# Ledger of designs, part 132: VH-VL binders against q0aze0

Target 1, 268 residues: q0aze0
Amino acid sequence: MKIILVNNRFKENTEKKAQEIAGQLSALNVEVIIDNGLDEPYAGTVDFIMVLGGDGTMLRAARRYGQRAIPVLGVNMGTVGFLSNIEINELAEYLPLILREEYSLEARMMLEVAVFQQQSLLTRVFCLNELLLRSNSPRMLSFALEISGQKLEPYRGDGLIVSTTTGSTAYSLSAGGPIADPQLDAFIVTPVASHIINKRPLVVSPEREISLHLLEEREAIIGIDGQIKMDFGAENRVLIKRAPHPLLMVNLKAKPFFTSIDRSLQRQ

## First folded at step 7 (VH-VL)

Design A12 (framework fv_inotuzumab)
Fold by ESMFold2-Fast, scan of step 7:
Structure A12 (fold): chain C 268 residues (1-268), chain A 123 residues (1-123), chain B 112 residues (1-112)
Amino acid sequence: as target 1 above (268 residues)
Amino acid sequence: EVQLVQSGAEVKKPGASVKVSCKASGYTFTDYAIHWVRQAPGQGLEWIGGINTYTGDTTYRRKFQGRVTMTADTSTSTVYMELSSLRSEDTAVYYCARDESYYDYLDSTFDYWGQGTLVTVSS
Amino acid sequence: DVQVTQSPSSLSASVGDRVTITCRSSQSLVYSEGNTYLSWYLHKPGKAPQLLIYDVSNRFSGVPDRFSGSGSGTDFTLTISSLQPEDFATYYCLQATHFPLTFGQGTKVEIK
């Protein structure tokens, strides 16, 4: 069996913990690859992905490996989050179930983001939470939103978020978007500080295609899962659609989503 | 307008603790991490650590581990840095700085800084 | 720790001069997601530091066109094309690819 351990490069003790877990797994005849984000994604065949960290580490794992239809388990290292299933101190208890493949899987839709310059594809990226278009200066953006070829009235404001339902509790929430059941497949389109008072978040079929481009030359950035940043100008266009494969999240322990989000909103 | 406003200068004895505040305004507090950077007299800038304001998760440079604690109060949009067991070598101007970070996204853009708090450690 | 060294440690210049400051890291700062986390800051005594350049070459909002950044991998450069009176300051680079975050030692730009 081959397992990728994904860890956070900004936690000094995380690499040490990953090495410790790798040693334990190797003693059980499991081959381990450690991914701290610095190297290219592992290109070989992998049976399981274990993410050691918080939601941000899971987002990186989803972008790198989510389209391979490999089980991904989030192991919490002390950070509050929505994407981890078990705590690090529970890993030893659940490890036999993992090795025997005795767990259920939850499918989480992902976005496919394609960025063009004129007619040329510059990059194609997958993400679990959202794409953010935002101004990179004090000036408001003026931009066009198209949904499956339907051109909406121009947007003016600081930006726009196109989110999965998994991403509904991330940046979209901060921008005034709805909380969505992660079992539902949908795009959530949330304006960021719109200067048009009647711009509302939209909930859109995941079968639709969403296109964004600037109507005036401005300094803008697109951000993907809060981790990838790209300059975005009037010669650029972004196309967003449902990714070919969902992320397959491992469920070893029941997590009550609505109770968890309710507690978070009470500002504990 | 984005502003980070820090508490005033402190004079402490060796072995004491100091708690410096950094009050944020003009943006959504939980969309950005806050980091702390110090400058001792005649020295360069030194990163101490940071806090994810949404999750409360912290990361500290090794030499401060066990002596520094960072906390965030979302109701007042304020980050605190407490440094204990103070030594004369801790005399420095301490700055808070904003980094675009929602979870553990860290993109090296300390785009806005507090005005600095002078902490003097002397007997 | 990844070491970041600036060159020169100090320089003397006149208004209108072209100033070049270099920053070298002991390891590559390229992150696999396509970002290089290297930024430049201006610092004056009694003032807070100010962001000039982020992600190697992107000028922060409100920063004059005379400031530019370039480089890749381990070697980075900040250039001021025509030094102005307000530019006499200490300049710092910061790497944020590797833990812990590490500043260069600073380059002081002084009046000739």
Scores: ipSAE 0.134, ipTM 0.647, lowest interface PAE 5.6, mean pLDDT 87

Design A13 (framework fv_inotuzumab)
Fold by ESMFold2-Fast, scan of step 7:
Structure A13 (fold): chain C 268 residues (1-268), chain A 123 residues (1-123), chain B 112 residues (1-112)
Amino acid sequence: as target 1 above (268 residues)
Amino acid sequence: EVQLVQSGAEVKKPGASVKVSCKASGYTFTDYAIHWVRQAPGQGLEWIGGINTYTGDTTYRRKFQGRVTMTADTSTSTVYMELSSLRSEDTAVYYCARDESYYDYLSGYFDYWGQGTLVTVSS
Amino acid sequence: DVQVTQSPSSLSASVGDRVTITCRSSQSLVYSEGNTYLSWYLHKPGKAPQLLIYDVSNRFSGVPDRFSGSGSGTDFTLTISSLQPEDFATYYCLQATHFPLTFGQGTKVEIK
């Protein structure tokens, strides 16, 4: 059995914990690969991915490995999050179930984002939460949105978010988007500070293709899950589709979505 | 308008502690981590540490571990940095600065800064 | 700790001059998916530092077009294409790929 441990280099103590867990797993004849983000993603076959950290570390793991149809378990290191399933102090209790493959899986849709310069593909990335197009200057953007070849009236404002249902509680929520059941597959398209009063969030089929391009030369950026940022100019366009494979999230214990989001919204 | 407002200048004796505040306004407090950076007279900028304002998770440079404590009060949108066992070498202007966070991810750059707090350690 | 060295430590220039400042790290700053956490700041005595460039080459909101950043791996450059009076200041680079975060020692740009 081969397991990837994904940890966050931003927290020094997670490196020590990853080494400790790797030692414990090796003693049980499990081969361990540590992914701390400094090297390319492990290219070989693996049986399981264990994410040691919060939701941000899970988003990185999803981007690197989510398209491989491998079970991914979020192990919280003391931080409350939506994407973790167990706490680090519970790992010893659940480890026998992990090694016997005695758990359920929840599929979460992902986005495939392709960025072009004119006709040339610049990059292709996957993400679990969202793509954000935003102005990188005090000036508003003027941009075109197309949904499966249907051209909408031009947008004028600070930007746009294209989100999965998992991402409905992230940037989309802050911009006025709806809260969506993460068991649903859909794109949520949420305007950011639109100057056009009747531009509303859209909920569209995950079978649709969404494209964006600027109508005027402006300083803009594309953000992927809040972690990857790319310059976006009038020579660029982005194409967003449902990714070929969903992220397979491991469930070892109940973590009810609706009570978690309700508690979060009452916090102030 | 995004604003970080720090507490006023402090004069302390060696061995004392100092607690500097940084009050945030104009944005959602919990969407940004707050870091602390200092500049001693005639020296460059030195990173001390940071706090995730939503979770309370802290990260400190090892040199300050055991002497520095960072806390966040969400009800007042204020971050505090307390530095204990002060030495003359701790005389510096201390800045707070915000770093966009996405759960446990940090952007790693400081877009808005407080005005600075001069801490003088002398006998 | 990853060391960050700026060059030069100081330079003299006139308004309208092209100014280049370099930043060299002891280890590669490339992280996951090619993310490179290097930013540049302008600092004047009695004022707070100001962000100019983040993630190597992205200008912060409101920063004039004369400022640009470039580089990869361990070698990075801040360029001011045509120096203005308000640009006489000390400039710092910051690496945030490796913890602890480390600043360069600073480059002072002063009137010739």
Scores: ipSAE 0.633, ipTM 0.844, lowest interface PAE 1.9, mean pLDDT 90

Design A14 (framework fv_inotuzumab)
Fold by ESMFold2-Fast, scan of step 7:
Structure A14 (fold): chain C 268 residues (1-268), chain A 123 residues (1-123), chain B 112 residues (1-112)
Amino acid sequence: as target 1 above (268 residues)
Amino acid sequence: EVQLVQSGAEVKKPGASVKVSCKASGYTFTDYAIHWVRQAPGQGLEWIGGINTYTGDTTYRRKFQGRVTMTADTSTSTVYMELSSLRSEDTAVYYCARDESYYDYLSGSFDYWGQGTLVTVSS
Amino acid sequence: DVQVTQSPSSLSASVGDRVTITCRSSQSLVYSEGNTYLSWYLHKPGKAPQLLIYDVSNRFSGVPDRFSGSGSGTDFTLTISSLQPEDFATYYCLQATHFPLTFGQGTKVEIK
């Protein structure tokens, strides 16, 4: 059995804990690969991925490994988050179930993002939460949105978010998007500070293809899961579609999504 | 508009503790981590550590571990850095700076900075 | 700790000059997916530092286009294409790929 442990580069305590857990697993004849993000993703076959950290670390793991159909377990290190399933102090209790593959899997859709300059593909990335197009200056953007070949009236504002249902509680929520059951497959298209009255969030089929491009040269960026940033100019176009494979999230214990988000919103 | 406003200058004796505040405004407090950076007279910038305002998790440079404590108060959008067992070499201007975070992810670039707090440690 | 070294430590220049500052790290700063956490700051006495460039080559909001960043792996460059009076300052690079975060020692750009 081969397990990847994914940890956060800025958390000294998670690196120490990853080494401790790796030693524990090695004693059980489990091969461990530690991924702190400093190297290329491990290219070999693995059986399981354990993410030691919060939601941000899970998002990085999803981008690196989410398309490989490998079970991914979020282990919370005492942080607040929605993508972890168990706490670190519960790991010893659940480890026998992990090693015997006695758990359920929840599929979470991912986005495939392809960025072009003119007709040339610059990059192709996958993400779990969202793509954000935003202005990188005080100036408003003017941009075109096309959904499965249907050209909408131009958008004017600070930007646009194309989100998965998992991402509905992240940037999309802050911009006025709906809270979606993460077990549903859909794109949520949420305007950011639109100057056009009645530009509302759209909920569209995950079979749709979404494209974006600027109508005026502006300083803009596209952000992926809040972690990857790319310059976006009038010569660029982005295509967004459902990724070929969902992220397979390990479910060892019930996680009450609706009560958790409800309490979070009432505290803010 | 984004602002980070720090508390005023402090003069301390060796062995004392100092607590510097950094009050944030103009943005969603929990979407950004706050780091602390100092500059001793005639020297360059030195990173001390940071706090994730969403999780409350802290990370400190090893040489300050055991002497530094960072805390965040979300009700006042204020981060505090307390440095204990002060030495003469702790004399420096201390800056807070924000770092875009996404849950436990940190961007690692400091886009807005506080005005600085001079801490003088003298006998 | 990853060491970050800037060159030169100081330089004299005139308004309109092209200025180049180099930052070298003792280890590769490449992180996942090509992310390289190297940023550049301008610092003047009595003022807070200001972000100029993040992620090697991305200009921060409101920063003039005369500032540009480039590089990869261990070698990085900040270029000011045509120096302006307000650009006389000390410049710092910061690596944030490896813990602990490490600044270069600084490069002072002063009037010739």
Scores: ipSAE 0.685, ipTM 0.860, lowest interface PAE 1.5, mean pLDDT 90

Design A15 (framework fv_inotuzumab)
Fold by ESMFold2-Fast, scan of step 7:
Structure A15 (fold): chain C 268 residues (1-268), chain A 123 residues (1-123), chain B 112 residues (1-112)
Amino acid sequence: as target 1 above (268 residues)
Amino acid sequence: EVQLVQSGAEVKKPGASVKVSCKASGYTFTDYAIHWVRQAPGQGLEWIGGINTYTGDTTYRRKFQGRVTMTADTSTSTVYMELSSLRSEDTAVYYCARDETYYDYLSGTFDYWGQGTLVTVSS
Amino acid sequence: DVQVTQSPSSLSASVGDRVTITCRSSQSLVYSEGNTYLSWYLHKPGKAPQLLIYDVSNRFSGVPDRFSGSGSGTDFTLTISSLQPEDFATYYCLQATHFPLTFGQGTKVEIK
C-alpha cells in the first residue's frame, strides 16, 4: 500500500507530524510519500491520500490529485474546517479501518477551468470550490457570460463566481449565493456586487459549459479556490466545465453538513 | 475603504509587557489574516508572526516564541499583539498588515498595512 | 531560515532613470502548482509600507505601470522604468514560501 501525506507550508509542526505518521505507517508495511507542496505532485500510483491540515490544504490536494480517483482523507491538525473528517488525535483509532479499506466514499464534483488567450490554451486547472472573476482596480468590470452557447445580457459589476456545490459555502455564500447540498452536482453562478441589481445567482446543470470574457479593457484577475491568481484581460477567455472525475472523500465518521453550516453562520 | 487602525505609541520599562491593537474596517474581517512586522531604528523590516482570523491559528517567528501572543476578537474586528519581557532592542515601530486567507491558506502578501505603533523600551 | 539578500543596499538616481533592484533567496521559492510567493514593498519613513508587486510579477491595484517585477526560482527583480519624485524610498522584497517569512535587507533609492 502506498499513501501520500499532504501537509501545508505555513505550519512548522505539520512536517514533524507527517514524519511521525510516516514512521507509524512504515511499521505497518505502508510506503509513504510526503507532499509538502515544494515539489511537483508525485507521479506514481498511490492507494490513498491523507491530508494533514485544514480546508485550504484539502483544496490544494484536490487540485493536485483529485482527478486520479484516489480516496482522500482530511485529518484536522488543530485548524477548523468542513472538508476534514477526523481529528489528528483520532488517527490511531481509525488507522486500522483505513488499512483494511473499511470506509465509505463521498463524491464531490470539481471544476475544469481552461484559460485562453484568443484561440490558444494558456492553462488548464481543476478546483473543488470555485472560480472567481474580479476587478483588480476600483473600476467596475463589463463582461459577457455564456451558458452552453446561450449569450446572456452583459454583466456590469465587481465580478462573478462560478462554484461547485461544495464551494456554495465559500466565496459564493459571501456574495449572496445559496447554500447547496454538496451531494448535488450543479454549478452555482453568483454575481459580485452587480451594477444591475436584478442579476440573481443561477443554479445550472453540471453538463453545461460556462464561458466568460471581458467586454472592455480592465484590470481583472481570475482566482481558483482562493489560492491561484491569474491576470485576466480583454484578450482572454475562460471556459468552465465539470471535471472528468469527482474528488473521492473518505468518510470514517458522520459529519452532518446542514447542522455544521447552521452553527457556522452563528460564528461568522 | 479598507483601513487598519493601530493603537497609540507606548513607552515601557524593561521587563514589562505591551499590547498593541489593530482595528480592521471596510472588509470581511475573517477573510484576511493579520501579520505583525516591526522596524527597529536604522534596521529593516522583520516579520514577527501572524494570526488567521477565521481559524484562530497563530504562527510566530522562533525568536519571539514564548514572548509573543496574538489574539483576534471577531466581534470588534480587532487583532492584538502582546509582547512580554521587553528589552531595549524591542524598541521599534510595530505594523499590522492583512494577508488574504482562504480557510487555512495564507496568500503571504501584505496588501494593506496599519499606520504603525512606536513602542519605546527604556528605563 | 531562508535568507533573502537585496542588491544593491543603496543607490543614487535621478528622475527619469531606470532603476533595477535584485532580490536573491538562499532556496527556491517555487511552491505547489508553480506558485512563487515573492512580493515587493515601498517604504518611506513615517509612513506604512505599501505593496507594489505580488506573486513575482503582478502589480497591485493602483500601482503605476512603471513598476514591474520578474524572476523565478531564487532570483527576482523589481524594475522602475522611469523614476518619479515620489519613488525615492526604501524597497523591500518578502518571501513567503518558507517559514519564517523573511524580508530582504532593503534597498534605499536616494536622489543623485
Scores: ipSAE 0.629, ipTM 0.837, lowest interface PAE 1.9, mean pLDDT 90

Design A16 (framework fv_inotuzumab)
Fold by ESMFold2-Fast, scan of step 7:
Structure A16 (fold): chain C 268 residues (1-268), chain A 123 residues (1-123), chain B 112 residues (1-112)
Amino acid sequence: as target 1 above (268 residues)
Amino acid sequence: EVQLVQSGAEVKKPGASVKVSCKASGYTFTDYAIHWVRQAPGQGLEWIGGINTYTGDTTYRRKFQGRVTMTADTSTSTVYMELSSLRSEDTAVYYCARDEGYYDYLSGTFDYWGQGTLVTVSS
Amino acid sequence: DVQVTQSPSSLSASVGDRVTITCRSSQSLVYSEGNTYLSWYLHKPGKAPQLLIYDVSNRFSGVPDRFSGSGSGTDFTLTISSLQPEDFATYYCLQATHFPLTFGQGTKVEIK
């Protein structure tokens, strides 16, 4: 069995835990690859991915490995997050189940984001939460939104979020979007500080294609899962589709989504 | 209007501990990490460490490990940095700063800063 | 630890001058996902530092157009195209690609 341990570059404690866990797994004849994000994603065949950290580390793992149809387990190092399943102090208890492949999988849709300049594809990336188009200056944007070739009235404001249902509790929520059941497949389109009073979040079929482009030259950025940034100008167009494969998340322990989010919202 | 407001100046004896606070306002406290940076007299800026305000996870530069503790109180939107076993070399202005990274991802880019807290360690 | 060196340590300039400050890291700052975590800060005595440039070349909100950043890999530059009175300050670069985060030693821009 070969396992990738994913940890964060700013988490010396997770690096120490990764080394400790790698030692324990090696003693059980499991090959371990440690991925802290500095090198290219491991290109070889692996059986399982263990993410040591919170939601941000899981998002990075999903972008790097989510399209390979490999089981991914989130192991929280502190407070329970939305994308982690077990706590680090529970790992020893669950490790025999992991090694025997005795767990269930939950499929989470991902976005495929393609950025064009004129007619040329510049880059293609995948993400678990969202694409954010935002101004990179104090000036608001003017931009066009098309859904499956249908052109909407121009948007004016600070930006737009195109989110998965998994991403509904992330940046989309902060911008006024709805909370969605992660078991549903849908795009959530949420405007950021729109000047048009009646621009509301949209919930659209995951079979739709969404495109965005600027109607005037501005300093703008597209952000992927809050972690990757790309310059976006009037010569650029972005196309967003459902990714070919969902992320396969490991369930070792039941996690009550709705009671968790309800409690979280009451705390804020 | 994002603001980070720090506690006032402190004068401590060698061997004592100091606890500096950083109160955040104008944004969702748990969406962003807070870091601490210091500047000793005549020296440059030095990164001490950071805390994820949602999870409470901390990361410290090795030089300070064992002497520094960072905590976050979500009910008051306040981060604390406690430095123990103080020496004269710890005399510095201490700043808190917000990491611009979202979720629990740290970018290490500090978009907003507190006003600074002077800590003087003298006999 | 990744070493970050600024050049020069100090310079004297007049209002209207073009000022160039360099920052060199001992290792590449390119993260595997294509981002380079190199930022620039302005610091004045008695004030908090303030962000000028992030991810090598992006101006932070409200930062005047006279400030620009460039570079790649290990070599980075902050340029002030026409120095203003409020720009006399100490400038720091920060690398955040490698743990621990490390600042350059600072460049003091003084009036001639």
Scores: ipSAE 0.537, ipTM 0.798, lowest interface PAE 2.8, mean pLDDT 89

